# VH-VL binders against Putative multicopper oxidase GMC1 (GMC1): the designs that were tried, part 4

Target 1, 132 residues: Putative multicopper oxidase GMC1 (GMC1), of Saccharomyces cerevisiae (q04399r243to374)
Amino acid sequence: LINGKSSDGETIKIGFNTEYLLLRIVNSGMSGTQVFHLDGFQLIVLEADGIMIKPFIVQTINLAVGQRYTILVKLKSDTSFIRMINGCNKMMGYITKQWWFYKEGAHLDLPKNPNDVSIEHLPGFTKAELYR

## First folded at step 5 (VH-VL; framework fv_diridavumab)

Design s33 (from b0 with heavy chain S35H Q62P)
Fold by ESMFold2-Fast, scan of step 5:
Structure s33 (fold): chain C 132 residues (1-132), chain A 121 residues (1-121), chain B 111 residues (1-111)
Amino acid sequence: as target 1 above (132 residues)
Amino acid sequence: EVQLVESGAEVKKPGSSVKVSCKASGGTFSDYAIHWVRQAPGQGPEWMGGIIPIFDTANYAPKFQGRVTITADDFAGTVYMELSSLRSEDTAMYYCARGDEYIWGSYFDYWGKGTTVTVSS
Amino acid sequence: QSVLTQPPSVSAAPGQKVTISCSGSSSNIGNNYVSWYQQLPGTAPKLLIYDNNKRPSGIPDRFSGSKSGTSATLGITGLQTGDEANYYCGTWDSSLSAYVVFGGGTKLTVL
């Protein structure tokens, strides 16, 4: 689950004056690892497994079963939308899902079917971390 | 292209304070820690402190704790370093430098040209 | 105040090789990654090596780094007159209050 949302291709409104996006991500699955990425943004990790840590900046996060992170994202002044990519390791391969965040009041025709992204092409992805 | 531009040279009297600025361009400066490093004539670099702008959190070297303050103006894309109670030993070249993408930064990948602060008379 | 110890100077002829050492303790070099910086006269320091042994884009492979225990070394092969500069090692110190420390510097003279 990513900020309470888990559906593929959904759009999520954020406030007009939002300068920072705070996300809580959790791998609540019974098996497999998850990969989390925000296209074009760095992820600032504030909290790991409920414990506050010194801020750490990454582009992609790998989550083992039961792991959770609190992530802060700084929005650019002209940010109207953000593409969120979530990959899940399943038997016989990966399933990738995408969501879009957009500011309230933005009149954007967001693409319904953005290109599928292989998690192997995400910045910072490593097989060793994912297949522990 | 990443550029860090410090404010101009300063000449100060003992006991006064100085505030130097560092304007970052060529990327979101809030995604990186910005550090201040000084170098006295004929000596090596000395780390003064750094800031992670988005958390408004600064960390200082023990030697400068209580005398140095580092702040960020996110809208202006500028980091400031203010050093108080100036002594002649504070005469140095002052650099701002960018840490890499992890926490406070493990190394400094870009440096400004430096600005001279002279404390005399 | 230099927390990390470097030889004050080293010298060699063009085409030769030289090694610059940097010695610290378990709280700094022993526990953290080491970086190296080159400073030409009148210029700001420039990153040469990061994460003990990695080179940024644009740094020739004549420059190399290594770390063993509480010491690190910078190696320069095929010396050129343009390598004449001051070299500084740097790392974090993980003592009570984490902070960045630098070596006192090594002046490389190309004879």
Scores: ipSAE 0.000, ipTM 0.517, lowest interface PAE 12.5, mean pLDDT 75

Design s34 (from b0 with heavy chain G50R Q62P)
Fold by ESMFold2-Fast, scan of step 5:
Structure s34 (fold): chain C 132 residues (1-132), chain A 121 residues (1-121), chain B 111 residues (1-111)
Amino acid sequence: as target 1 above (132 residues)
Amino acid sequence: EVQLVESGAEVKKPGSSVKVSCKASGGTFSDYAISWVRQAPGQGPEWMGRIIPIFDTANYAPKFQGRVTITADDFAGTVYMELSSLRSEDTAMYYCARGDEYIWGSYFDYWGKGTTVTVSS
Amino acid sequence: QSVLTQPPSVSAAPGQKVTISCSGSSSNIGNNYVSWYQQLPGTAPKLLIYDNNKRPSGIPDRFSGSKSGTSATLGITGLQTGDEANYYCGTWDSSLSAYVVFGGGTKLTVL
């Protein structure tokens, strides 16, 4: 499919006039850390675990079990799609899941072979460990 | 250039609520956080909370959590601050103030003229 | 009462210089940028310094700021009668519930 749903991801439409994307992300898993990244964008962190914090910019967020963040992303004027990468720490390594955000009215051409990314190579990735 | 226009003075009874408005003139709230800061006579400023109007996301100082509500009306270009369960200690000048950029919310480059709120019986 | 500590008053003659201190902790001044505000009688506060030592457009260079550890300082040189005002420091507090905190203020009297 030229623009089909991947078994490893999903397509999400956003409004035509969206200048900012507000994301609330949660690691609701029972175990293991999660990694969150948006290709080509910086993430402005506004809240951690429901509490307002001094805003700071990161390229990648590492989430321990139960952690949550509110993130603001400023979209570029030519943004038609955004690749979102979410990695989960599993018994035999990380499993990466991908989504695409599309602006309403955007052309539906996804790269045929999106660049594969190992989450360990994302800017700001850390080998998170809760405790032993 | 940019002005924040606040609503008029209020006189309220203990136990009531007050709602103060702040409207942008010469600019918009689109890229800014708007804070509410009060100042009692003879005291320093006290930050109450802020809102990011484009996302209707507000957060509050611990002292005011549960009795202050900050809201935005994007169409009217107006931000509101409602303070409930008023006490005599709430008598103060109430300012709205613009924070520059979401990452730099620790300073305020433009301030409203202030709204006097007097709580008395 | 104030989270940040400032001297309640300072005074000097025209043409002299003064410094106003602002003392906090690692969760506020020690870990965050400091701003300074001037409040003339009957007016709203006006931003003088942001990001520890930067001046907004229109603020003369006789106003300066600095930060060392958990303390910040506002410097004013070439004092003028129009500088008589209250001065407040402000910063973000990054402890359990992040919020903006201000100093109690310093009244500058120009003799």
Scores: ipSAE 0.007, ipTM 0.578, lowest interface PAE 9.6, mean pLDDT 77

Design s35 (from b0 with heavy chain N59Y)
Fold by ESMFold2-Fast, scan of step 5:
Structure s35 (fold): chain C 132 residues (1-132), chain A 121 residues (1-121), chain B 111 residues (1-111)
Amino acid sequence: as target 1 above (132 residues)
Amino acid sequence: EVQLVESGAEVKKPGSSVKVSCKASGGTFSDYAISWVRQAPGQGPEWMGGIIPIFDTAYYAQKFQGRVTITADDFAGTVYMELSSLRSEDTAMYYCARGDEYIWGSYFDYWGKGTTVTVSS
Amino acid sequence: QSVLTQPPSVSAAPGQKVTISCSGSSSNIGNNYVSWYQQLPGTAPKLLIYDNNKRPSGIPDRFSGSKSGTSATLGITGLQTGDEANYYCGTWDSSLSAYVVFGGGTKLTVL
């Protein structure tokens, strides 16, 4: 069981026997929307803005300024690392940051190019937000 | 082939409390949310609350808030529901039910056989 | 009272088709997936339909579900005597006293 959030670091270590990630994600910026994605995983949204909602599954989350979500992610028993992608929409386009969750003891061979993914091509990406 | 087994039938006096258990077997207990759903004689099912065991986080229907407590013992693979200040209207069949994998609000794919709680003087 | 409205009973002969309605509001059926449950006398409810129109493994294709606006329907074709049961709809409702709500039930009689 682990409680996580977005980070400026390239890697985030998790316990060897971690089976679930509970992520509290917030767009704490003063401007621009944020996009959150975990490669190969679905995101189960449990709470929005501190209020329990009907759970729903998405592959990518869009966060307007001040929005927050509590997200559950199940890890497979053989999961050694997970790539987390965070995009922030600014006036000139998206700025992309990438982090890796990895289990203690895992051998890592991380991508050398952190900008090898386009935010607009992420599964479930939405330019117009029509959420609850 | 997940099996949910509720504890045995209970007969209680008004004003007392009852604690029933639900043991999950045949699958991974911690992968799912477990809910308590009751059904009074001749009535439809009524959701009381549920728990995500791995987070020790329980959610309750507003009608039962303050009277119901749902807890989990991950080691024993068991979920408990305690209902206090019992009234005759609490006489019902009590089921534990498994929600979607990690989600309890969409549907319940496995149900226990139920246990009867009778509240009488 | 039940939050979701179902007809109290429905009946038809073997081999016929029936539909069972479930009516709600925008805060429940209108914005959320619907599930359906079959309850044979003396037994626990059994999942028949989830996510509006999907069947679990082992449920015959005679059972179907649909949703339009704030209402959902359960369709049963080729009725068999073994289909006699109570049928309940269920969905999510975050606006009232419960997060999960059920209909009051429909008794299906196969005469």
Scores: ipSAE 0.007, ipTM 0.559, lowest interface PAE 9.8, mean pLDDT 77

Design s36 (from b0 with heavy chain N59D)
Fold by ESMFold2-Fast, scan of step 5:
Structure s36 (fold): chain C 132 residues (1-132), chain A 121 residues (1-121), chain B 111 residues (1-111)
Amino acid sequence: as target 1 above (132 residues)
Amino acid sequence: EVQLVESGAEVKKPGSSVKVSCKASGGTFSDYAISWVRQAPGQGPEWMGGIIPIFDTADYAQKFQGRVTITADDFAGTVYMELSSLRSEDTAMYYCARGDEYIWGSYFDYWGKGTTVTVSS
Amino acid sequence: QSVLTQPPSVSAAPGQKVTISCSGSSSNIGNNYVSWYQQLPGTAPKLLIYDNNKRPSGIPDRFSGSKSGTSATLGITGLQTGDEANYYCGTWDSSLSAYVVFGGGTKLTVL
């Protein structure tokens, strides 16, 4: 096993010299908007709903029910860990889950008590989009 | 099942170039990195370089920098490896191999059958 | 010279067990996950182990892997004649000389 500190959710390994991370994200739910964010990184959007588009850059992406995006992330040379934040609206308010991407070979030594992150405080968030 | 189909054997003169192809099944081409790994007679495998076809992003082992070029043809679903300034010590079996999803060096789960390249005068 | 060091040969009788070592440095095995490959004469290498100790579908549980510090080990139990092959370890290297490195190989003979 590897050492680690629990946040909510899984850890995901990436290659030691990875320069780019390709992510396909989908809101497969039947209700509610999801918010996706990688702390400290820009998201380069390459596809929307399976269709290649002219690339554009955002820091946070909102997914309405059934929406999907293909996102490219360029990693910094000193990146060992990336915190992934996924939030969704539920009856009792916003629920935020966290996952960690870590580079292969790095010790899994995640922050013990990362600060809770409100969806409303994510870079590039807009309130109107959250309630769509 | 995953298929990596390489081009046929080549016999080349010293100083010439060779271009080997690897046709990958649709899902492999779109979702994975493809590497080229050679093996000289009686020797272990040697990584030459790899490419992530959908991003047209390639990288090479330092030993081959300047002599090897790896490219992808999206419409043909094919990855190419061109090695220039051939020497007798370039005589080897050349494999294409599928790397991790968009990571060309973590491990190789599927390999082509190999293409023999012989360099002789 | 290979960056990763393996013994050139090992041998054992059918039904026995054998281990094959792979030694590197902090820039390769020490920092990265290790894979193992089996190569029968005249064939392409076949993945046996990835991520230090995981088996792909179709690989018998007689094959196992482990890693400690800058060294990795491939274990084979219940040896069969069909296990005669060359075995190679592989990993990432963080140095500028190569991103993917392989061991020099170990020839397994089953007597």
Scores: ipSAE 0.007, ipTM 0.511, lowest interface PAE 11.6, mean pLDDT 76

Design s37 (from b0 with heavy chain N59E)
Fold by ESMFold2-Fast, scan of step 5:
Structure s37 (fold): chain C 132 residues (1-132), chain A 121 residues (1-121), chain B 111 residues (1-111)
Amino acid sequence: as target 1 above (132 residues)
Amino acid sequence: EVQLVESGAEVKKPGSSVKVSCKASGGTFSDYAISWVRQAPGQGPEWMGGIIPIFDTAEYAQKFQGRVTITADDFAGTVYMELSSLRSEDTAMYYCARGDEYIWGSYFDYWGKGTTVTVSS
Amino acid sequence: QSVLTQPPSVSAAPGQKVTISCSGSSSNIGNNYVSWYQQLPGTAPKLLIYDNNKRPSGIPDRFSGSKSGTSATLGITGLQTGDEANYYCGTWDSSLSAYVVFGGGTKLTVL
């Protein structure tokens, strides 16, 4: 699944022949929800809170405090870069951070000025609603 | 060479249900997403839903939730679509179409020839 | 109504070039790959372009695709009488739940 993966600040290197990424994501914060998204990719959810589940596919995952998921991502042979977006609800708004996965051996040529992504515009983002 | 072969034309009364089948041949069945797409006369294609047989995972367009059920028989290489509570506006050509492996995909590379479903009194 | 907007019709003479636009939003075209389909009268749709700009085996290089922001374009050069058909764009949209969306279609008339 995962091979040759390492972190480089805002970038994470993956092996040249990586066909699938297996990611474990968790909201270990004390408050606020988190949003996880890989631009242009579908997420195959294999585990929820450490327990294997019947797989389902989404483009965006919303994580309440303490939630965790294991996700499989299928890559294309010509994929060189993947933008990972992680958003958090903070006080009066949303804070969004971006990371890049890139294949080992690929020419690393990140966009000069990558646009920030507003969390509410991510596929699958749902506004929280309180039923009264 | 991949082929998707659909069942024959159907004529139904309002309020009844219809079940259409799609048999895949010439390629891997269980790993690929198979979707149902309909097209009413003079209209564009409309995605109804799909299934990824190996995961036994089905997803439906919001408009059809509650009326459509999509199932797969992995060993027979066949996908079924059942549409209930038929209305005259359900009169359309119904296609099965192949997506990507293990994911829904963004495109359909192979299409069945289509099955005509006519709903009339 | 369609989620993706296409012009209802376009026309050109044989040998000319035509472009067909497809407009969406960040939840569909902006975040996902775009595909294009050709539908001749009485036939199922046929895949022309996938992953924004790639052609399946058997599709001539007269057909091309591109994507910029929340819009996509299908280009056809060297227009032939046999290109007269309806053209549809398609992409994934998961703003509420996962599903595929198609454009309303563009009828190409070869004059």
Scores: ipSAE 0.242, ipTM 0.707, lowest interface PAE 3.0, mean pLDDT 79

Design s38 (from b0 with heavy chain S35N Q62P)
Fold by ESMFold2-Fast, scan of step 5:
Structure s38 (fold): chain C 132 residues (1-132), chain A 121 residues (1-121), chain B 111 residues (1-111)
Amino acid sequence: as target 1 above (132 residues)
Amino acid sequence: EVQLVESGAEVKKPGSSVKVSCKASGGTFSDYAINWVRQAPGQGPEWMGGIIPIFDTANYAPKFQGRVTITADDFAGTVYMELSSLRSEDTAMYYCARGDEYIWGSYFDYWGKGTTVTVSS
Amino acid sequence: QSVLTQPPSVSAAPGQKVTISCSGSSSNIGNNYVSWYQQLPGTAPKLLIYDNNKRPSGIPDRFSGSKSGTSATLGITGLQTGDEANYYCGTWDSSLSAYVVFGGGTKLTVL
């Protein structure tokens, strides 16, 4: 249950009193696996492909083309920023993008020079393999 | 301060079932995953499963799938673990342990003192 | 027989440093956070380290954790006789059903 606002990707504002994030994620790409992760948070999966399922918890979600999930995330009381990592499998590697959720009123404390992120070292990462 | 209290020791015969309880106090019961971990004499811990009371959803280790059932009574603030078709190998100390909110076993921050279950003919 | 491999025992004298290893695979330690537990004789396990290297409130800074690749390490400096215990590592296994695995344990003897 989000009570904030979103931007086009780099940062997403959420309400000051937000206790839960409800996220719908989808791999709408034409090829390649997508990886979704929130640093320091567990992802509670509530729906797969629009169908309610018995909830299960993961640290990282691997999305095949066309897959979608509804995810619940509980925010801790001291959380002002949440780092979201999104990876896409392109050719012989992953292209990694970082997004930030931040509570309205918080000062932006984003890394000036962020470290490279290795998608394969994320908790719960599953390597996608294609066979001919 | 958060405390988890398991029910009393049990002595059971092979083939029977045992149901142990875990009562949470001092914390927000519904916001945390409650897990069951057992330890046979002289051996290391073995995770059996856990439940998220707020969703009434349980998850089990493959070894126990079909034999273990974990349930929550939100009104009583109590989690139960029932293990069926008991074997002598099920003789162990059974602990309930709190996961960090919605985490399935990344770490357990509070543990009960444990309940002994003895399966003997 | 445990999924995570620990040395069965380690020993050192008071004031010394010990290191306890925990080895797994990419499906568990390689891709997931590692926790460490101390179990004194006759007691329940107690959380020492979580998220690879963080200490809960009340745990002395003599205890430290680290993770590299598919292995994790618990370090204890300034050994005290009260540190004699069994030590266990724990983590998730990354299968879709996700389940918790523990190491077989290491008995620390302070000589």
Scores: ipSAE 0.007, ipTM 0.546, lowest interface PAE 10.8, mean pLDDT 77

Design s39 (from b0 with heavy chain G50S Q62P)
Fold by ESMFold2-Fast, scan of step 5:
Structure s39 (fold): chain C 132 residues (1-132), chain A 121 residues (1-121), chain B 111 residues (1-111)
Amino acid sequence: as target 1 above (132 residues)
Amino acid sequence: EVQLVESGAEVKKPGSSVKVSCKASGGTFSDYAISWVRQAPGQGPEWMGSIIPIFDTANYAPKFQGRVTITADDFAGTVYMELSSLRSEDTAMYYCARGDEYIWGSYFDYWGKGTTVTVSS
Amino acid sequence: QSVLTQPPSVSAAPGQKVTISCSGSSSNIGNNYVSWYQQLPGTAPKLLIYDNNKRPSGIPDRFSGSKSGTSATLGITGLQTGDEANYYCGTWDSSLSAYVVFGGGTKLTVL
């Protein structure tokens, strides 16, 4: 979910001087939609389902089964942590999972239970549209 | 203060190729879309393509697909446009222009002064 | 060949007001932001208006933009001799794989 960076379970380490985050997100499940969000950051959508689109900015992305998006995020120079929320509608409810991106040298104090986040209240529940 | 400086005028033979450069000085180069727009004598502007240097992705107008290549050298702060299989209709002023940050721009806030490319008859 | 239609010319006297139209379709002006450019003889185009009605720093209030449906308008008040130039509108066009298109241009003559 992070291009050219390492991951460590629920956390993903990135270099301290990382300026941009390029994510290719896919809903590879057999059922249920997924919602993707990065707290405090705008998502710049570059590609939908393998097709280049006119880029646009959203706060969340809703992925149906088999859908994929390429998004770009510019990191702030003072950013030490980024919270990523990935949720899905599964069997009469929403299951959320949170990830943390952290820059090398930063100390993390992470909340223990990611499943307490409600995806349905994330800002800008949206989907990128293809041109043509 | 942002300035886009283009390479000098070119005179080319039909069937050859031309490569024009655009050096960005001042401001952040790699975060912005850099576009190439040409203007034939007495005609309006025609968009050829754009590149967002940060992820090395270029987008081209259908008319030029296959003939134009736009590349970027982030460390040198320079964008290049190469147009192949030149014909007399390619005689024009070629501009580089800066668009929106991180996305394909729909407007251009800074323009180079233009490079004249003449394809000899 | 231009995708957006502008009148070929417009004229007025100093101090007067002029309006330049730009007509397109739902795939371009109808769903996208419009920009306007001024091109003085022998110079590169200069951005006058972006995002339909916004002015870059340094562009005086006498230049204004608006958009309604599939058409956009550039307004110039207090016309000056130095405004004599070609004016172009521009926007995205999704029918051309989401690429940038320009109008054919309008020659403004200050009488």
Scores: ipSAE 0.008, ipTM 0.543, lowest interface PAE 10.1, mean pLDDT 75

Design s40 (from b0 with heavy chain G99D)
Fold by ESMFold2-Fast, scan of step 5:
Structure s40 (fold): chain C 132 residues (1-132), chain A 121 residues (1-121), chain B 111 residues (1-111)
Amino acid sequence: as target 1 above (132 residues)
Amino acid sequence: EVQLVESGAEVKKPGSSVKVSCKASGGTFSDYAISWVRQAPGQGPEWMGGIIPIFDTANYAQKFQGRVTITADDFAGTVYMELSSLRSEDTAMYYCARDDEYIWGSYFDYWGKGTTVTVSS
Amino acid sequence: QSVLTQPPSVSAAPGQKVTISCSGSSSNIGNNYVSWYQQLPGTAPKLLIYDNNKRPSGIPDRFSGSKSGTSATLGITGLQTGDEANYYCGTWDSSLSAYVVFGGGTKLTVL
């Protein structure tokens, strides 16, 4: 779930003057670790499992089953589209979903047939949980 | 030149409220979290709470929950702290302080000069 | 009282070295970064050390910090009379819903 909703294969429109995103992310699955990443952005973690924590900065977030985080993201001034990558570890491999945020008023089309993404190549990704 | 300019000294009666302001200048207001820290005479600093102005998100120390309110006026570049139901024990120097990188509550790199609040009967 | 424990005072002669300790628990120092502040009489606190051992611009390298387990240490070498001040450690306490905590302070007297 992103912005309080579970969604699949859809785009997310944000206001034209949006300078910051406040995202509430949750792994509502029954099994498997999930991974969250925004291409080109740092993620500032403000809350974990509904409690305020000491903020810290990461490039990629790993979410165990039932974990939830509140994330702050600062947008670049000329951002039109943001690629969000959501991956999960399943038996014999990874399944990766791609989402797009786009600013209201942007007139560019979303990329067609974007390249597949390996979560192992994401900045800040660790393999620690793959070997447990 | 980054500055945090606090409002002037206050003398209050028990049971009243006080509102102290902190105007940020010399840096971009929206890139920082601002906290309020008080220090009673002869005592160490005590964190009261803070705000991330761009999200209108405030967090308070449990001890002050219910009688402290921290707000931000982005247009004016000013953060306010209002403390209600004042007691003699609230007599202290009140500082505003900022966190440079949104590393909220980790450390404070710039401090205001402090506002003296005296509560006397 | 104070969540973080510091010795109330420490003394040393000019040119000597001094160490100020700060003791806590796993919910604060054990799991979080430590900062140190210098407060001269009549002034606001000034940041000396952040993230356990880093110095902001303008702080001389004779000030150093370290952390081991649930304790942190501020080291000052080449003591000068101008170092006479109160010193406070600070950190997050994870058990108190992101509450920032400070030590009770250590008064440094330069003999």
Scores: ipSAE 0.007, ipTM 0.553, lowest interface PAE 10.1, mean pLDDT 77

Design s41 (from b0 with heavy chain G99S)
Fold by ESMFold2-Fast, scan of step 5:
Structure s41 (fold): chain C 132 residues (1-132), chain A 121 residues (1-121), chain B 111 residues (1-111)
Amino acid sequence: as target 1 above (132 residues)
Amino acid sequence: EVQLVESGAEVKKPGSSVKVSCKASGGTFSDYAISWVRQAPGQGPEWMGGIIPIFDTANYAQKFQGRVTITADDFAGTVYMELSSLRSEDTAMYYCARSDEYIWGSYFDYWGKGTTVTVSS
Amino acid sequence: QSVLTQPPSVSAAPGQKVTISCSGSSSNIGNNYVSWYQQLPGTAPKLLIYDNNKRPSGIPDRFSGSKSGTSATLGITGLQTGDEANYYCGTWDSSLSAYVVFGGGTKLTVL
């Protein structure tokens, strides 16, 4: 299992035989909601706000201030890249940032433009706090 | 090559329970989720629930909560679905279907041939 | 009855093209990926399209999918007699605690 850490625009190399990613996702800001998505993957939620829960599966996580989740992601043998998308709620809607995990030996293609993804149209996106 | 094989056809009385099994051959089920999907005569498919083997945790459609139980037997490599309080409306073909944990519940890439459950007096 | 609405039937001659629609809401198609299944008489459903527009290995280019808003479309070109079947759309529904919902189906007749 790999406990993944990501930064805006980074590429993160993972082992050739990696089967699972274990990710800790936190909205440690004082205001604004965050959205987390892995393009083409489901997110298996194992822990919410420090408490183990009955596992459930989502395609996108919406994080209010102070929320955190532990997420398991199953990789397939043919998976070479994983595109991570993070959206932060700002006055003009969401600001989109992206990162990539890639397996050792994978051919590196040019990164996709983050503007090709609309945060509001991600599977499982919650719109409840977009306009207060 | 992965194949899913359901147990044989069943004929049951109203009010009884039925338990059907699904075995994976040509591969292991530990790398994916298994769902149960039924199809009444002349109707479309209806998802009942599924199990995630690595967590041994089942999820059910709201309509079937309280009546359906899905379990996995790691030693036997088998997933079971038990439906209780049977009614004539439960007469259907019952399929087990594989969904990749990669995109669980979004699509089913392999289906069993199905098993018929008939509920009649 | 079905959460997703499909036309009950479509028909066309060999070599022609058809489209099959699937209409839902924001809690299902509007917010989630769509898949399509072909069911030949007497057989289990077979995956044709996943993730709105992707084909599994072995599915010919004659089959295509698209999604716009709360609706999805399956396109079939160059119709063959072997395409006569029922076609179902499916997606994840974030309401009612249901993971998967299917359309009522469309019977394609090829004469």
Scores: ipSAE 0.007, ipTM 0.558, lowest interface PAE 9.3, mean pLDDT 76

